Miniprotein binders against USG-1 protein homolog (usg). Designs and how they scored, part 10

Target 1, 336 residues: USG-1 protein homolog (usg), of Azotobacter vinelandii (p96199)
Amino acid sequence: MSPAIDIAIVGATGTVGAAIVEILEERDFPVGQLHLLASPASAGKSVSFKGRNLRVKSIEAFDFAQVRLVFFAAGQAVTRQYASQARAAGCMLVDLSGALPLQQAPRVVAEVNPQVLEKLEAPCQVTSPASQVVALALALAPLRPLVRWRHLGVTACLPVSSLGREGVAELARQTTELLNGRPPKPRFFDRQIAFNLLGRVGDSDTAGHTGLERRLVEESRQVLDAPELKISVTCLMAPVFFGDSLSLAVQASQAIDPSAVRAALERAPGLELIEPDDCPTVIGDAVGQDVAYVGRVRTGVDDACELDLWIASDNVRKGSALNAVQLAELLIKQGR

## First folded at step 5 (miniprotein)

Design g06 (from b3g with E40L E43R R47L)
Fold by ESMFold2-Fast, scan of step 5:
Structure g06 (fold): chain B 336 residues (1-336), chain A 97 residues (1-97)
Amino acid sequence: as target 1 above (336 residues)
Amino acid sequence: SEDQVRELFEYAMLIWEWALELMRQGDKEGAIKKLEFAKLIFRLIKLLNPDDPEIKELVKKIDELIEEVKRGDPNALEKVKELLDELQRILEELKES
């Protein structure tokens, strides 16, 4: 139990920032004063909290000494610009952008590696990992006692909401245009996303990997405490508004017992196992929920040392905003 | 922008029509999920147009209607239809601004 804490949310008008506001209210988090911060262009808007409309303020002139906890739910550039200032003012930080170095702001999933929070120097700074990493860590961490991982293959199908409100608006517009017999006019994406599949999210480097794919590798190794784990990642953009869908292929050093795996997943916190013959979907199961869904638990066709899993998870709630709030709950419970 | 608000509103209406069709087919669980999804889109619209009291009241009405559907209210189907008419009126207002 903690006394009321004064909070700032940076990026309060974005999809994730708005979800943080809702989840703080839903979970009855001990909020004292709530400061909603955004760029000057987004300032002046209102957000509902506990039956009142709170005005969004510009971050440019904000005095972080007014608050004890800051959620960074804006892009990496905003986190890079303001995080040091907020920490110097004595604030605990929960970053969702991934802009902070892994050594200074460790990646934490509340059900997986909460012990990391106990070792941090006050004022703490932590990062909620990419929503795909939250999802895969929830499924793989419970299996660590049963399976010695050698290699992890990840195919992550991202929703357009992973790129914010503009991604959502673009898929909606292109879908309406096409259904009305009009050619799509991409404004936010470089090409048609409606009824299509884009094999890359963001720009690739000289080796062909995107920043997001690099992030998934680095964050997964840290969250799973598996620095030697070899990881292959492809992130693709699906014509899906909300929800991450992941295919995981895990190579182990020993034969896998699929019944023991299913039993471990059934007991796993933050995760729900769908029956072995069924497959969870983002629309049918995951969107709006506070747990990730796992299904299609099976060994490789010809390799008992291979485990294949399918995951559906809400990218905005459990993948981002809810994990961030849970990290904040753990930090205040520690009296920090 | 106003263009983004209109486009999101049009999409939310398509999802609402989907929910209504699922209700007609007796798929209550599917309908509830679609209504909740439409509500998420309307909440996003509210963030883009926060000074609009009509959008705020709309989100509240949608919340109340979802609870009525969950309880098995015999008038829920008719209320979902009535709200679709209200959504159409609001969309026409958005197109004129």
Scores: ipSAE 0.000, ipTM 0.364, lowest interface PAE 10.5, mean pLDDT 87

Design g07 (from b3g with E40F E43R R47M)
Fold by ESMFold2-Fast, scan of step 5:
Structure g07 (fold): chain B 336 residues (1-336), chain A 97 residues (1-97)
Amino acid sequence: as target 1 above (336 residues)
Amino acid sequence: SEDQVRELFEYAMLIWEWALELMRQGDKEGAIKKLEFAKFIFRLIKMLNPDDPEIKELVKKIDELIEEVKRGDPNALEKVKELLDELQRILEELKES
């Protein structure tokens, strides 16, 4: 009865995939054989895990019967292509892409709705929500006993790392070019991102919403167990390498007590409250940390039923990779 | 890519020198914040050049040193200075390639 589990990580060379490898080692997760999978173009790289060099393999010929648990960290298209094959082989799935239907692969944040995992049918499949949803759920879930929500407004400022290594390289390159008096040559973004703000992340549908904005609405309702909650969301791209920054405006059915809110946030698992002398920033507080940071807890200027919050969170660690590993830890503890 | 790595490395060293000065002034909390920021820049360098084993080992050394500073190691100031000297050598190599 060894507790060791054989694992595959799909997208192992990406920012989130690499973080999963690091966190599995840091948390001493009971890893048996670790299989690192990537596209053919990324295969052949070496990754260190517990003092051993592991070669990254192409996903195209991989036999999922070799593993019991699969992390999908390679975007929606890859999850759509391989998840069915992995599940047919008997694998538990932890998806980070959001490609799987909410009904079949429920969105779970370890500190918020872990009870959802107890009712999953074997082989279990679960989704780690969008990193912005992880962050807002950590802040809003502790407030549920204090506040009845009617509307949630979200402005999410995304880092270029949310689009992977290419996004990071592009911001660095454009910044260097501009500081050296050279015109920027966008390759990954359709325009200048350095010293700018792009009011949209991804393509808009005919109604003007992006896939990410729709994902945030759907996942927030499920994670918070608030199907009637009205949600407005704008995701913008900031000239920031790492970290999600969120402005939340919550409309309640009753007047908010900001002192009670601060007390609830102070004791909340997965959160750090920065009050009253300062507010959190991604660079100064959140990046590299395993908790989300919340500050600027205040009621609306003219509305005692409005609560305004500011959140900074590491999009790669707590927002993605750490939550995914925590979900896997909960699944193996339940013998699933 | 190489120009990006060099410029980021130069910036990280400037922040590291600032941390060393704060340590000399007895501002441990301020120094830790600057060391964490320098670590962030080296993490970015590692991401842009993931196949470089020297950068990977350097980031690991930086992580270990920051934890020693947080623990109040009496030799922390000297170790931060020693690593700055190592960083200077690496930067000179980057300038000459």
Scores: ipSAE 0.011, ipTM 0.379, lowest interface PAE 9.5, mean pLDDT 87

Design g08 (from b3g with E40L E43K R47Y)
Fold by ESMFold2-Fast, scan of step 5:
Order: C-alpha cells, then sequence, then structure tokens
Structure g08 (fold): chain B 336 residues (1-336), chain A 97 residues (1-97)
C-alpha cells in the first residue's frame, strides 16, 4: 500500500492541468491533499476530484512546504517564476513547460527512457517533453534495434488547444462566423486560422526558428539518446481543436525493412499501429486516447534507407498529462 | 457570444441525431464516433460559457452515456433518445433568450 502524497498542480484550470486531475483519479494515484493552483484571476473556480469539488487557489500566496510533488502545467514563465521556490521547499517537480534546463530537469517519456529517473538526486526534478516529442519518441524508440538514425525530419501540425483556451475559442468563433457568411475577426491569432494553415507557432528568433522548434530538436536528441542526430523541424498551426499530427522522415545508415518496422511498432508500448490501407487521424483515432497512433509506414520513394511515418496523438492526454502522471508514478516508486 | 453558442449547439444536435440513426442501424462503432464528436462540440460550448451549470451537467451526462454505449448497455439507445429531447429543450431556451 503506497503512502498518500500531497500534490500541487500549477495551471489547474488549463486544459492540461485539468487532464492531470482527471488522470490522477482514473489511475487511482495515491493522492493525499490535492492543491489546485492558478493565477489570481482564475482562483475561486472549482474542479471535480473523486466526487468532490476542490477550490482553485492563487499560486501567489501558496506555501510549497505543504506538498511533496508539484506539476507545472502553466507555461514557461510560471515555471521559471516558481520552480526554484518549490524545489527549495523540498518538492519533487514534474514540469510540462520545458522552461527548466535539460541538464537539471531531464526530458523523460515513461516507455522510452525511464532509466534516467534512477540517476536523479532529491529533490528530483523532471520534464515531460513537448507533446510532439512524446509522440515521435514512442514511434522511433522501438526502431532503435532496426534503424541507425542519421537524420530526422519533422513536420508537426499542432492543434489550437496547444495555445490554450483562447486558441480554442478563436477557432470556434472564426469557424461559426465563416459558416454564417460573416467575415472572420482575428483577435488571438494575427490572421484567419479557420480553413487555413499557419506556417509557424510562436515567434521566430533571428535565425528563423521558433522556441517550440528548438525545443523539439533538443528534447528529441535527449529522449532518444541520440546527441548526434540531425533534426529538421517545422511546427505549423492547423484548424484542429485537439490532437497532434506528425509527418516523420527518417534517414538511416542501412536499408530499412518496412515489415520488420511494422512488427516492432505493433509490439511497442504506448503505441497502436494502423493497417497499411488506412491512416490514423486525430478525430477518428487519437483524441481522448492514452496511446499514440502510427501509420503510413513506408520506405522513401528514392531511397531504401529512408523511412516515412505518420502519427496522430492526443496532445493533452498521452502527449502531456498522462506522461507527466506516469513520471510521477515512477518517481514515487523510487522514493524521495 | 450567445449567438455562437446557439449555432454550435444546433450543429452538435445534428451530429447527435446522426449518432442515434447509426445506433438504430446497428452501427455501434460509427455511433460512438459521432457521440464523441458531439461531446467535443459541447466541451467547446462549455469553454465559451464556463459558468453555465446546465452545460457542465450536460457534458457529464454525455460522458456517462458514451461509456454505457461502449459497454453495450441494453438501455443505451433509449437514453440517447431521451438526451436528444433534453437537448431540444435547451436549444429552445437558447433561442428565446
Amino acid sequence: as target 1 above (336 residues)
Amino acid sequence: SEDQVRELFEYAMLIWEWALELMRQGDKEGAIKKLEFAKLIFKLIKYLNPDDPEIKELVKKIDELIEEVKRGDPNALEKVKELLDELQRILEELKES
């Protein structure tokens, strides 16, 4: 019987924070006191947990000494502001924002590199990688015995929910406006997102890369234990409410056997392979599920050393909240 | 605003009616997919109007009903019909406010 652990969730009113609450209940995680934390503007709202309504509190006045485990699900600025205070209070941290340095808070996907957690010093801090990295790592890690990766190309089609409530509301509003014959009025996005594609997510740096694209490169190398892997990334915004869709192009040092790849993916934990005559979609397969879906397994048209894959994954559950809870489960098994 | 909530509610009801028709035809898998899609639209309505207790309760009822359909509950079809009647009542209320 595991002893109960007192937990704080930072960003509890966000889509990922709310999903963490749901998954803790679904998996019967040994929760003692659960503290739901948000900005002062979001404080006072209620969230259901095990048949009870829990009041959301302001993070500004919160004493982290009350808890042993903190989930940070409120974006990079909030993690940067509060992580040091929580750690100083003796808390284990599971960050979803990516704000913590890779050397201090390693990126871990429960099915891929859980051994990294065994080397962490108390109080442990770990990062659940970007939801796109969770998805691609689930597909690529089982292929390690079959494929020596040389280059990885990633096109990631992000849902508007990756930008939170305002992104979701904007897509809904623009869609209803356009279907009713009204001109769209962008407010959260700088242009129309409904029935469109935006070629970047977030601001570009001076070299033209977004913070998310750089995060995908750095986190993928660490999670796959492939520091020399060359990675090209484009993250685009799709007119999709929920779910990540990824196109992967892998260059290997050897000719690839697609039948052996399919067999490995079929056996892989956290992953479901769709048959060759069909491909997964976020709406049809992935949204609401706790596995990533892979399909369109094929070699390159011009190169037997190239492998092309298509992935659909729930960005909120398996891509974020579920992986974070699985990391917490592994940490409490090791003890603090 | 309220007009957008009404439009989304009307679309969700059309998808719900589609799910009910698929259940009548014995297409359980197709029906579940349409119920999940309708649920997604109702979650979006909840997102735009988070303080509405009726919409919050509705999303909860839809979650419970989808699980009953998945389990093969013999009363699931009747409950999907009953919820459609409740949805029609709520829509009429939205039209008159």
Scores: ipSAE 0.000, ipTM 0.327, lowest interface PAE 10.8, mean pLDDT 87

Design g09 (from b3g with E40F E43K R47F)
Fold by ESMFold2-Fast, scan of step 5:
Structure g09 (fold): chain B 336 residues (1-336), chain A 97 residues (1-97)
Amino acid sequence: as target 1 above (336 residues)
Amino acid sequence: SEDQVRELFEYAMLIWEWALELMRQGDKEGAIKKLEFAKFIFKLIKFLNPDDPEIKELVKKIDELIEEVKRGDPNALEKVKELLDELQRILEELKES
């Protein structure tokens, strides 16, 4: 891909931001000047890119007119603070935070709804959905011709890396403390996460739903182009360093042929089917890979109209950074 | 956190030794799974120590070696053994701090 494009990555020292840098290099993306942006506290660090060490700059004084494309990988507050400034400078935006309105920055998964990008006015702004939405959309979109969805149930088991480096450090510390007979001292989480499960990620609203659960509902409906689909979501925090694990239960208007479902999943881009006597896991299959893994394709025990699936996906690569880079690749091919 | 790094490193080496034993027994599939798991642990160490150039290069070497094992390169077993010796030297350095 050519011509070269000047890029800024906001949150370049974070888990997802660092992965974007690596994937741009791996895919030989046509990078002109690469500007690595972070909070003042993270500025001054060095990141390797194509054999060079690039110094991380503070976002506070950055002139967005220097770049044509900006990746926002620093959470919702940072996207809310700087996105308007970048847009005013004429930048294309790829946001990973979900802070931008769905109508103005549509959620796109490269293999599922890339045609949405062709309808956007330049300079475009687009959102890479939550990593769990990327994973479920890759599995469900190929099934649209075979299954008329009525209801989708999602149990999403999130890794501690979804909360960044501090979440990972906390799980590692608590695990070693407990294995050495010492009581854990929670400081990043409000309670023990090691050898436990936390049934909620973030604060609940008055109806009992978290912001992440609301996000998964809204983004799934848009990405799957299914505005009438009823969706139930529970997001929990698992004692898992990396990788999303999802249990999906789909209720259809008609009886499902599981052999036709398996055939569709085998042909699906961005997806690998593990069958028949095994199922994927984040450690054994998904972490470090650029595809989502699906298994346990089966109809309901008592309902031929129910389809049950299990998914393991790398939350950092295909779930976030790789999808964002693929969206940028599609945008530059369109001359956006 | 230095105790964390040392313990994770020791665990990764144990898994690496297991992979080497599976290679000697002719279990290529099992060996590859263990090498990938050891690589995962080293990536976790890298994640917790992002400014350490030594761990970054180590992860890259491990990735390249796993691809050689997958291809069935005739020198792969010897290289897996050589890397275990390198890992032992790094572990001794960690113990001295």
Scores: ipSAE 0.012, ipTM 0.407, lowest interface PAE 8.8, mean pLDDT 88

Design g10 (from b3g with E40L E43R R47W)
Fold by ESMFold2-Fast, scan of step 5:
Structure g10 (fold): chain B 336 residues (1-336), chain A 97 residues (1-97)
Amino acid sequence: as target 1 above (336 residues)
Amino acid sequence: SEDQVRELFEYAMLIWEWALELMRQGDKEGAIKKLEFAKLIFRLIKWLNPDDPEIKELVKKIDELIEEVKRGDPNALEKVKELLDELQRILEELKES
């Protein structure tokens, strides 16, 4: 049994932060003191942990020397403001925001590239990649010996929970308003999301790409150890509360053997392959589960060198909070 | 908000009633899909009202019941009906908050 470790969770009242608290309890992580941190506006709320109600504290007043491990489960601005202070205090960091530079806080998916953690200088800092990257890496990493990737096309359909509680509340409110015959009034999104589909998530830069789309490109290359892989990404917002849905088109240098691909996916850790006559959905398969689901394994209509895949994954659990906790488990195991 | 939690709970109950009717008609596949959708709405309610331990236990009961329906448990219809009665009691409590 490992000695207890004192932990801080930044963004503890958010969807992912709350899930980290639940998963630490479920997995019986060796938690000593647990400090729940949020903005001053969210301070004073209570969160249940192991039958106790813990008060959420303001991050502004927090002394990071009190803890050895910090989860950053808030926005990028919060991570940028506080990560250096936490590391200077000797804390190990697990960031979920993606704000930290890839060279200093490498992106790690527990089943894909855990060896990266062995090379980190103490105090270690690591990033759990975007939930979409976790999902695609689980599916593509097992294929590396079989498929020489040249190009990856990604269409990622994001749930409103990817934007936190406000996104979730907005879809719920618009849905009940419309079903009750009331006109929808967008407050969090700039337009109707209920019964609609939004072609981008976040603001576009001058080249037309969102920050999330650029993040998916950079993180996928690092996690898959494929720095030359060309990646095209579109992230869109679906009227779906939970779960990432991804369509992947992989272009290879040689003809794909779909039977060998299916065999590799069947054996892959963290992944479940759905049989050919059905495909996974977030509602029917992925939500609440700790594995990603893959289906629709097929070659391109006119190109034997193209592989097409469909993935459904829980964006909050395996896509974010669970991977972050698994990374912390690996870091503690190495520090023993 | 509390109003949103109440409205979502009412919506989840409507979906649950549809699942019960599909079970009575022998549409097991349709019933399972409705129960899973209702579960997602209750999971949403849990995140909008995280201080309510009753909702957390409710989600767990729903998970167990969905598995019983998938297995073809002959008592599953009665359990779905019993849980609907429990949901009505919880909704009355929410109306008071």
Scores: ipSAE 0.005, ipTM 0.336, lowest interface PAE 9.9, mean pLDDT 86

Design g14 (from b3g with Q4L E40L E43R)
Fold by ESMFold2-Fast, scan of step 5:
Structure g14 (fold): chain B 336 residues (1-336), chain A 97 residues (1-97)
Amino acid sequence: as target 1 above (336 residues)
Amino acid sequence: SEDLVRELFEYAMLIWEWALELMRQGDKEGAIKKLEFAKLIFRLIKRLNPDDPEIKELVKKIDELIEEVKRGDPNALEKVKELLDELQRILEELKES
């Protein structure tokens, strides 16, 4: 059906970049030549893809005219540095960093707003939103016919893997130190993360909000097509290796029918509903899966116009790499 | 990081040892929870090293063993102990890398 496409993955040695390689293989994406790109310091490693060993190349030496599709999975600074060069070479871009302006590279979740892809002009550029936005959009989009959203409160508990391999290494090291009776010595975080909670992820601006919190507000409004929706966000760092955990509180303009909500979530694409006596956890349910899990569907204690939800989602797969691959699948299927 | 895999493996083994102690004390429910937790750590190791077929088989063996413990299999204690010996051999190999 679709012809083979030559692909570059920027940030191929990172957790998300490596997951993109795995998912392209698992889904039998029509890959022609696959170019794995990283910083000069990370170049020279080999990665297995469909029984072949591919050598990771330096991005500095790469000619983007060799490929038609580029995944950017190396953070905002790298996307800002190389996206224009790749676009000038005629490449389609799928960015995971959020560095590109929302108007130029719209945020798309495959199950929620795929119609956005049909309006893009060549060379197309799209952004896979923050993994927390992917998760909340999967849960809230099916509810649009049932709930007129006025306000969304989000408490997002982020895994250390959201900060890459260094975050994972730090939690593992601190945990081993503490279990062997040694005091933890933070090297990546500025304080203990093991058996603790950090109430902020990244630096705050003058108003007290982090860049990630502002990103969640802007991307959620665009993905849900709700520019008037008021959103409050707190992102915290949990002592969890993988998986996003979210508590959502939705304020609606009218009373909510929780049975209709459960029915909508049960049939929703990309979601699995866990009811009635249990709730999903990242470790027990979400990690390694290609769907987000939702539970604890209930109205407010004293307010029938409030809906409370709990979500567990794999931040690396469905939250990031899988959504990015699904966006690429839609782009090539639609002849773009 | 090679050190990260070793540290996670060492952590999983500590939890496995505690599961074995709980089984000896007759705390089946506590032992099952510890074994499930150790399995989760091995799944994390697999995610960091996806091309390692030994870790994939190890996770499968752990799943099967947990089901035997849940059924009250009379040989479950010996099998948990045998797998700990296997884990010790793998850890020694990791330490020499």
Scores: ipSAE 0.005, ipTM 0.324, lowest interface PAE 10.0, mean pLDDT 87

Design g15 (from b3g with S1D Q4M E40F E43R)
Fold by ESMFold2-Fast, scan of step 5:
Structure g15 (fold): chain B 336 residues (1-336), chain A 97 residues (1-97)
Amino acid sequence: as target 1 above (336 residues)
Amino acid sequence: DEDMVRELFEYAMLIWEWALELMRQGDKEGAIKKLEFAKFIFRLIKRLNPDDPEIKELVKKIDELIEEVKRGDPNALEKVKELLDELQRILEELKES
């Protein structure tokens, strides 16, 4: 059993930050002192942890020397501002924002590439990848011995919770407005999201790609240890509260045996295979679970070298907060 | 944003009533799916109000009840109905604020 460790959670009042607190309780993580940090506007709120109410503190004046492990769950700008300060104080970092360079804070999925943690110098810093990357890596990593990947196509349907509590509130409000015969007034989104699909999440660069789409390409290559893999990504916003839904199209250099693929997925850690006669959904299967669900395993209509998969996974729990806690568990076991 | 929490709660109760009716009809599989869906909505409410001990306790009771339904506990129907009465009380409190 590891000794108790003092922890700070940056972004503790956000959806992912709150989930980290919940998962630390559920898994009986050896927490010493827990410091909940947020912007000055969110400071002074209370969060429940193991039957006690903890006061949320402002990050601006926080002394990181008080803690040994920091979770960054407050977005890229906050991670960029405070990560160096926390590391200089001797803290291990688990970042969920993706703001840290891949070379300095490698992307790790606990079931896929945990050996990366053994090579990190103290104080370690590691990044939990985008929730979509966690999901696709869980499905594709077990297939490495069976499939030599040439190209990966990803269509990722994101839930509104990927944008935090405001996204959830907006979908609920627009839905009730429309059902009551009133036109929706977008406040958080630029347009109607209820009963719609938005073909872009975030702003496009001059080449037409969003920051999230570029992140998925870079992180997938690193996590899968496939630097030459060509990846095409479209991230869209779906009128779904929680859960990532992904369509994957993999092109291999050889004909694929779908029965061998199904057998490998059935044995894969962190993954559940839904039988061919059914299809996983975020509502019916994935949300609230600690595994990703895969189904619709099939070869291409005209190409035996193509493999098509459908994935449903919890974006907040397994896709983000749970993977981050699992990385922290591995770091502590290594004495780092 | 109290209105959104109330509306999600009302929707979860509608799904719960649907589960109870399916249980009365002997559709155990359909009832379990509806109970899981209602639980999902209550978990959304919990995430929006993590400091609410009543909602946290409610989700635990729902988990236990779903397992009893899966086991075919002969008292499961009565317990699903009893929890619906508790949900009605909580909803009335939300409406009065």
Scores: ipSAE 0.005, ipTM 0.409, lowest interface PAE 10.0, mean pLDDT 87

Design g16 (from b3g with Q4W E40L E43R)
Fold by ESMFold2-Fast, scan of step 5:
Structure g16 (fold): chain B 336 residues (1-336), chain A 97 residues (1-97)
Amino acid sequence: as target 1 above (336 residues)
Amino acid sequence: SEDWVRELFEYAMLIWEWALELMRQGDKEGAIKKLEFAKLIFRLIKRLNPDDPEIKELVKKIDELIEEVKRGDPNALEKVKELLDELQRILEELKES
């Protein structure tokens, strides 16, 4: 096993940052000194790690030379501000924000494309993809020997937790207001989310696509090593607290054998197949688990060359924090 | 964390009040569904506050009470009312923090 490594977690008080702390402890990651970093407003809070209370420090004036590995879990602006400084200090970076260019910080899902880590120059930087990309890649990568992909359709139903604690509070508040006969007063969302579906997450560009939808296309192509794959994406906000739910429609050049697909999914690392009497849901199956769940494996109604499937995955754990820790584990094993 | 725990707790209490109303109307099946839904919300609160012994104990009480309702315990309606009063006291404590 590698010797103990000094670590910084940027965004340690956020939902994903807190999950990274928890998973490092659960997996007995070889942590030396652990530095928990946040905005000045969040500094001074305590977080438990291996029976010790660690004080959260301000990222301002933090000396990155004190650590060898940095997790960035504080959003794109913070990653853009501090990544170069951390790298100049010799740190390996695992970014969860997606702010770093794909060519400089490749997107890696531990079970799918770990070979990419061999190409990284020291000090290494790598990105954990969007949680929806982690989920779809876990399901599609095992199918590569069975299916020649032509087109991928993705409908991704995002939980309000994908926007942080404020998103969770807003759904709960709007629901109580409506059930008490009061009109909802959106404070975090620009409209009612309770008992609704928002067909867009974030602002659209001139072509009508959101930054998240663009991210899903670009990251999926890289992770699946399928640069020519045509991808259609809609990301919507569901009145769901935790968990990503995805509907995938895969179009292939040849007729698909659904029994061979099910066999491949049953053997796939990081994935659990739920068949035949049920389909996975975020509540009851995926939330709190370290695997993604797949069900409803079937060919298209009018096309034997189409494969349709449903995925439920924990957006915080396997979709984000766990993949980031697994990437760090792989980097350490490579002596980097 | 503190603010959204309060919001989730208020939401769970609304669902609990609906369950109590359904029990009063003799809709046992509907009441059980609402109680199970409220339990899921309290389990979510526990997940976000895993070190809180009060929430852990509350989830146990809720699970036991739901089983009593399923069995047709004649005192179940009274116990659901009593727990609503306890939930109201806990909510007031959360508002003070």
Scores: ipSAE 0.006, ipTM 0.328, lowest interface PAE 9.5, mean pLDDT 87

Design g17 (from b3g with Q4Y E40F E43R R47L)
Fold by ESMFold2-Fast, scan of step 5:
Structure g17 (fold): chain B 336 residues (1-336), chain A 97 residues (1-97)
Amino acid sequence: as target 1 above (336 residues)
Amino acid sequence: SEDYVRELFEYAMLIWEWALELMRQGDKEGAIKKLEFAKFIFRLIKLLNPDDPEIKELVKKIDELIEEVKRGDPNALEKVKELLDELQRILEELKES
């Protein structure tokens, strides 16, 4: 039994923030006072927690000295604006935005690199990686003894929920408009997403890479403890409400034994292996679940040193909110 | 705003119908997965309409029903079917608002 801890959730009305509230209740996290924080425009809403109605407060007026732990689930700009204030108040931080530097707020996936938390000075700050990184790390970390990675190719098909409620509303609205013979009315995306694929999520830099693609490269190297690993990433937006779908191509320095790979994945924590000739889907398997699903484990068509696999994962729960709560659980268990 | 909420609700109902069919076929594990997915969509609808008391109560009923299915309660199939009728009534209300 851990002593009760006072908590603030920044972005409590967003998809991920709401999931954090739900998961804290589901897992019976030792919550003392729970402070739900949002923008002034979202303040005043009520959220149920353990049979009580809690009012969402504006972050602008909040005194962080009231809490010991803060979850940042409101995007990079909000984390940049308020993280220093929370740190000055002595708060432990769990950031989901990726705005904090990797050296100061290391990326941690509970099943992969929890030992990183033991080396942090109190009050600690940690980052839950991008949901795609959580998913690929769960699949690749168990393979470290079997496969010496030389190159990792990632095609990440993102759900519209990865961009929040506005992304979900946009796909639903465009789909109904098109099925009723009306042109789409993009409000959140700059073009049609319904019945389409957008080959880029966010703006490209001068080299043609998006911030998310850069984030996936940097965070994957840190979480997997593979600073020399060469990584190629394309993130695309799929007309899918929920769930990350990833195609991974791993190149090793030696021939891969796919049966040994399957055995490692089958016993891996936080992961479910679908049979070798089957394929998980976000709708059929992953959405609503607290594990990532792996299938299509096979060697390359012309290269026994290549391992190809497919992952489906819930981007909101295990990919984001659940990992953040699990990091908080580890921090309080370690007396931080 | 009502149009996309309605579409999400219709989609959740389709998944709920799929869960009911899996229960009839004796695929309890598959049915539970579909019910959990439908619940996730209803939780999102609740997030988009936080002051709707009917949607709040619906999510609670769905949680309770999924636990009954997991326990193998003999009336669970009947209750899943009855809730589909309730979902149809709520959908008609969404169309009118």
Scores: ipSAE 0.012, ipTM 0.427, lowest interface PAE 8.5, mean pLDDT 87

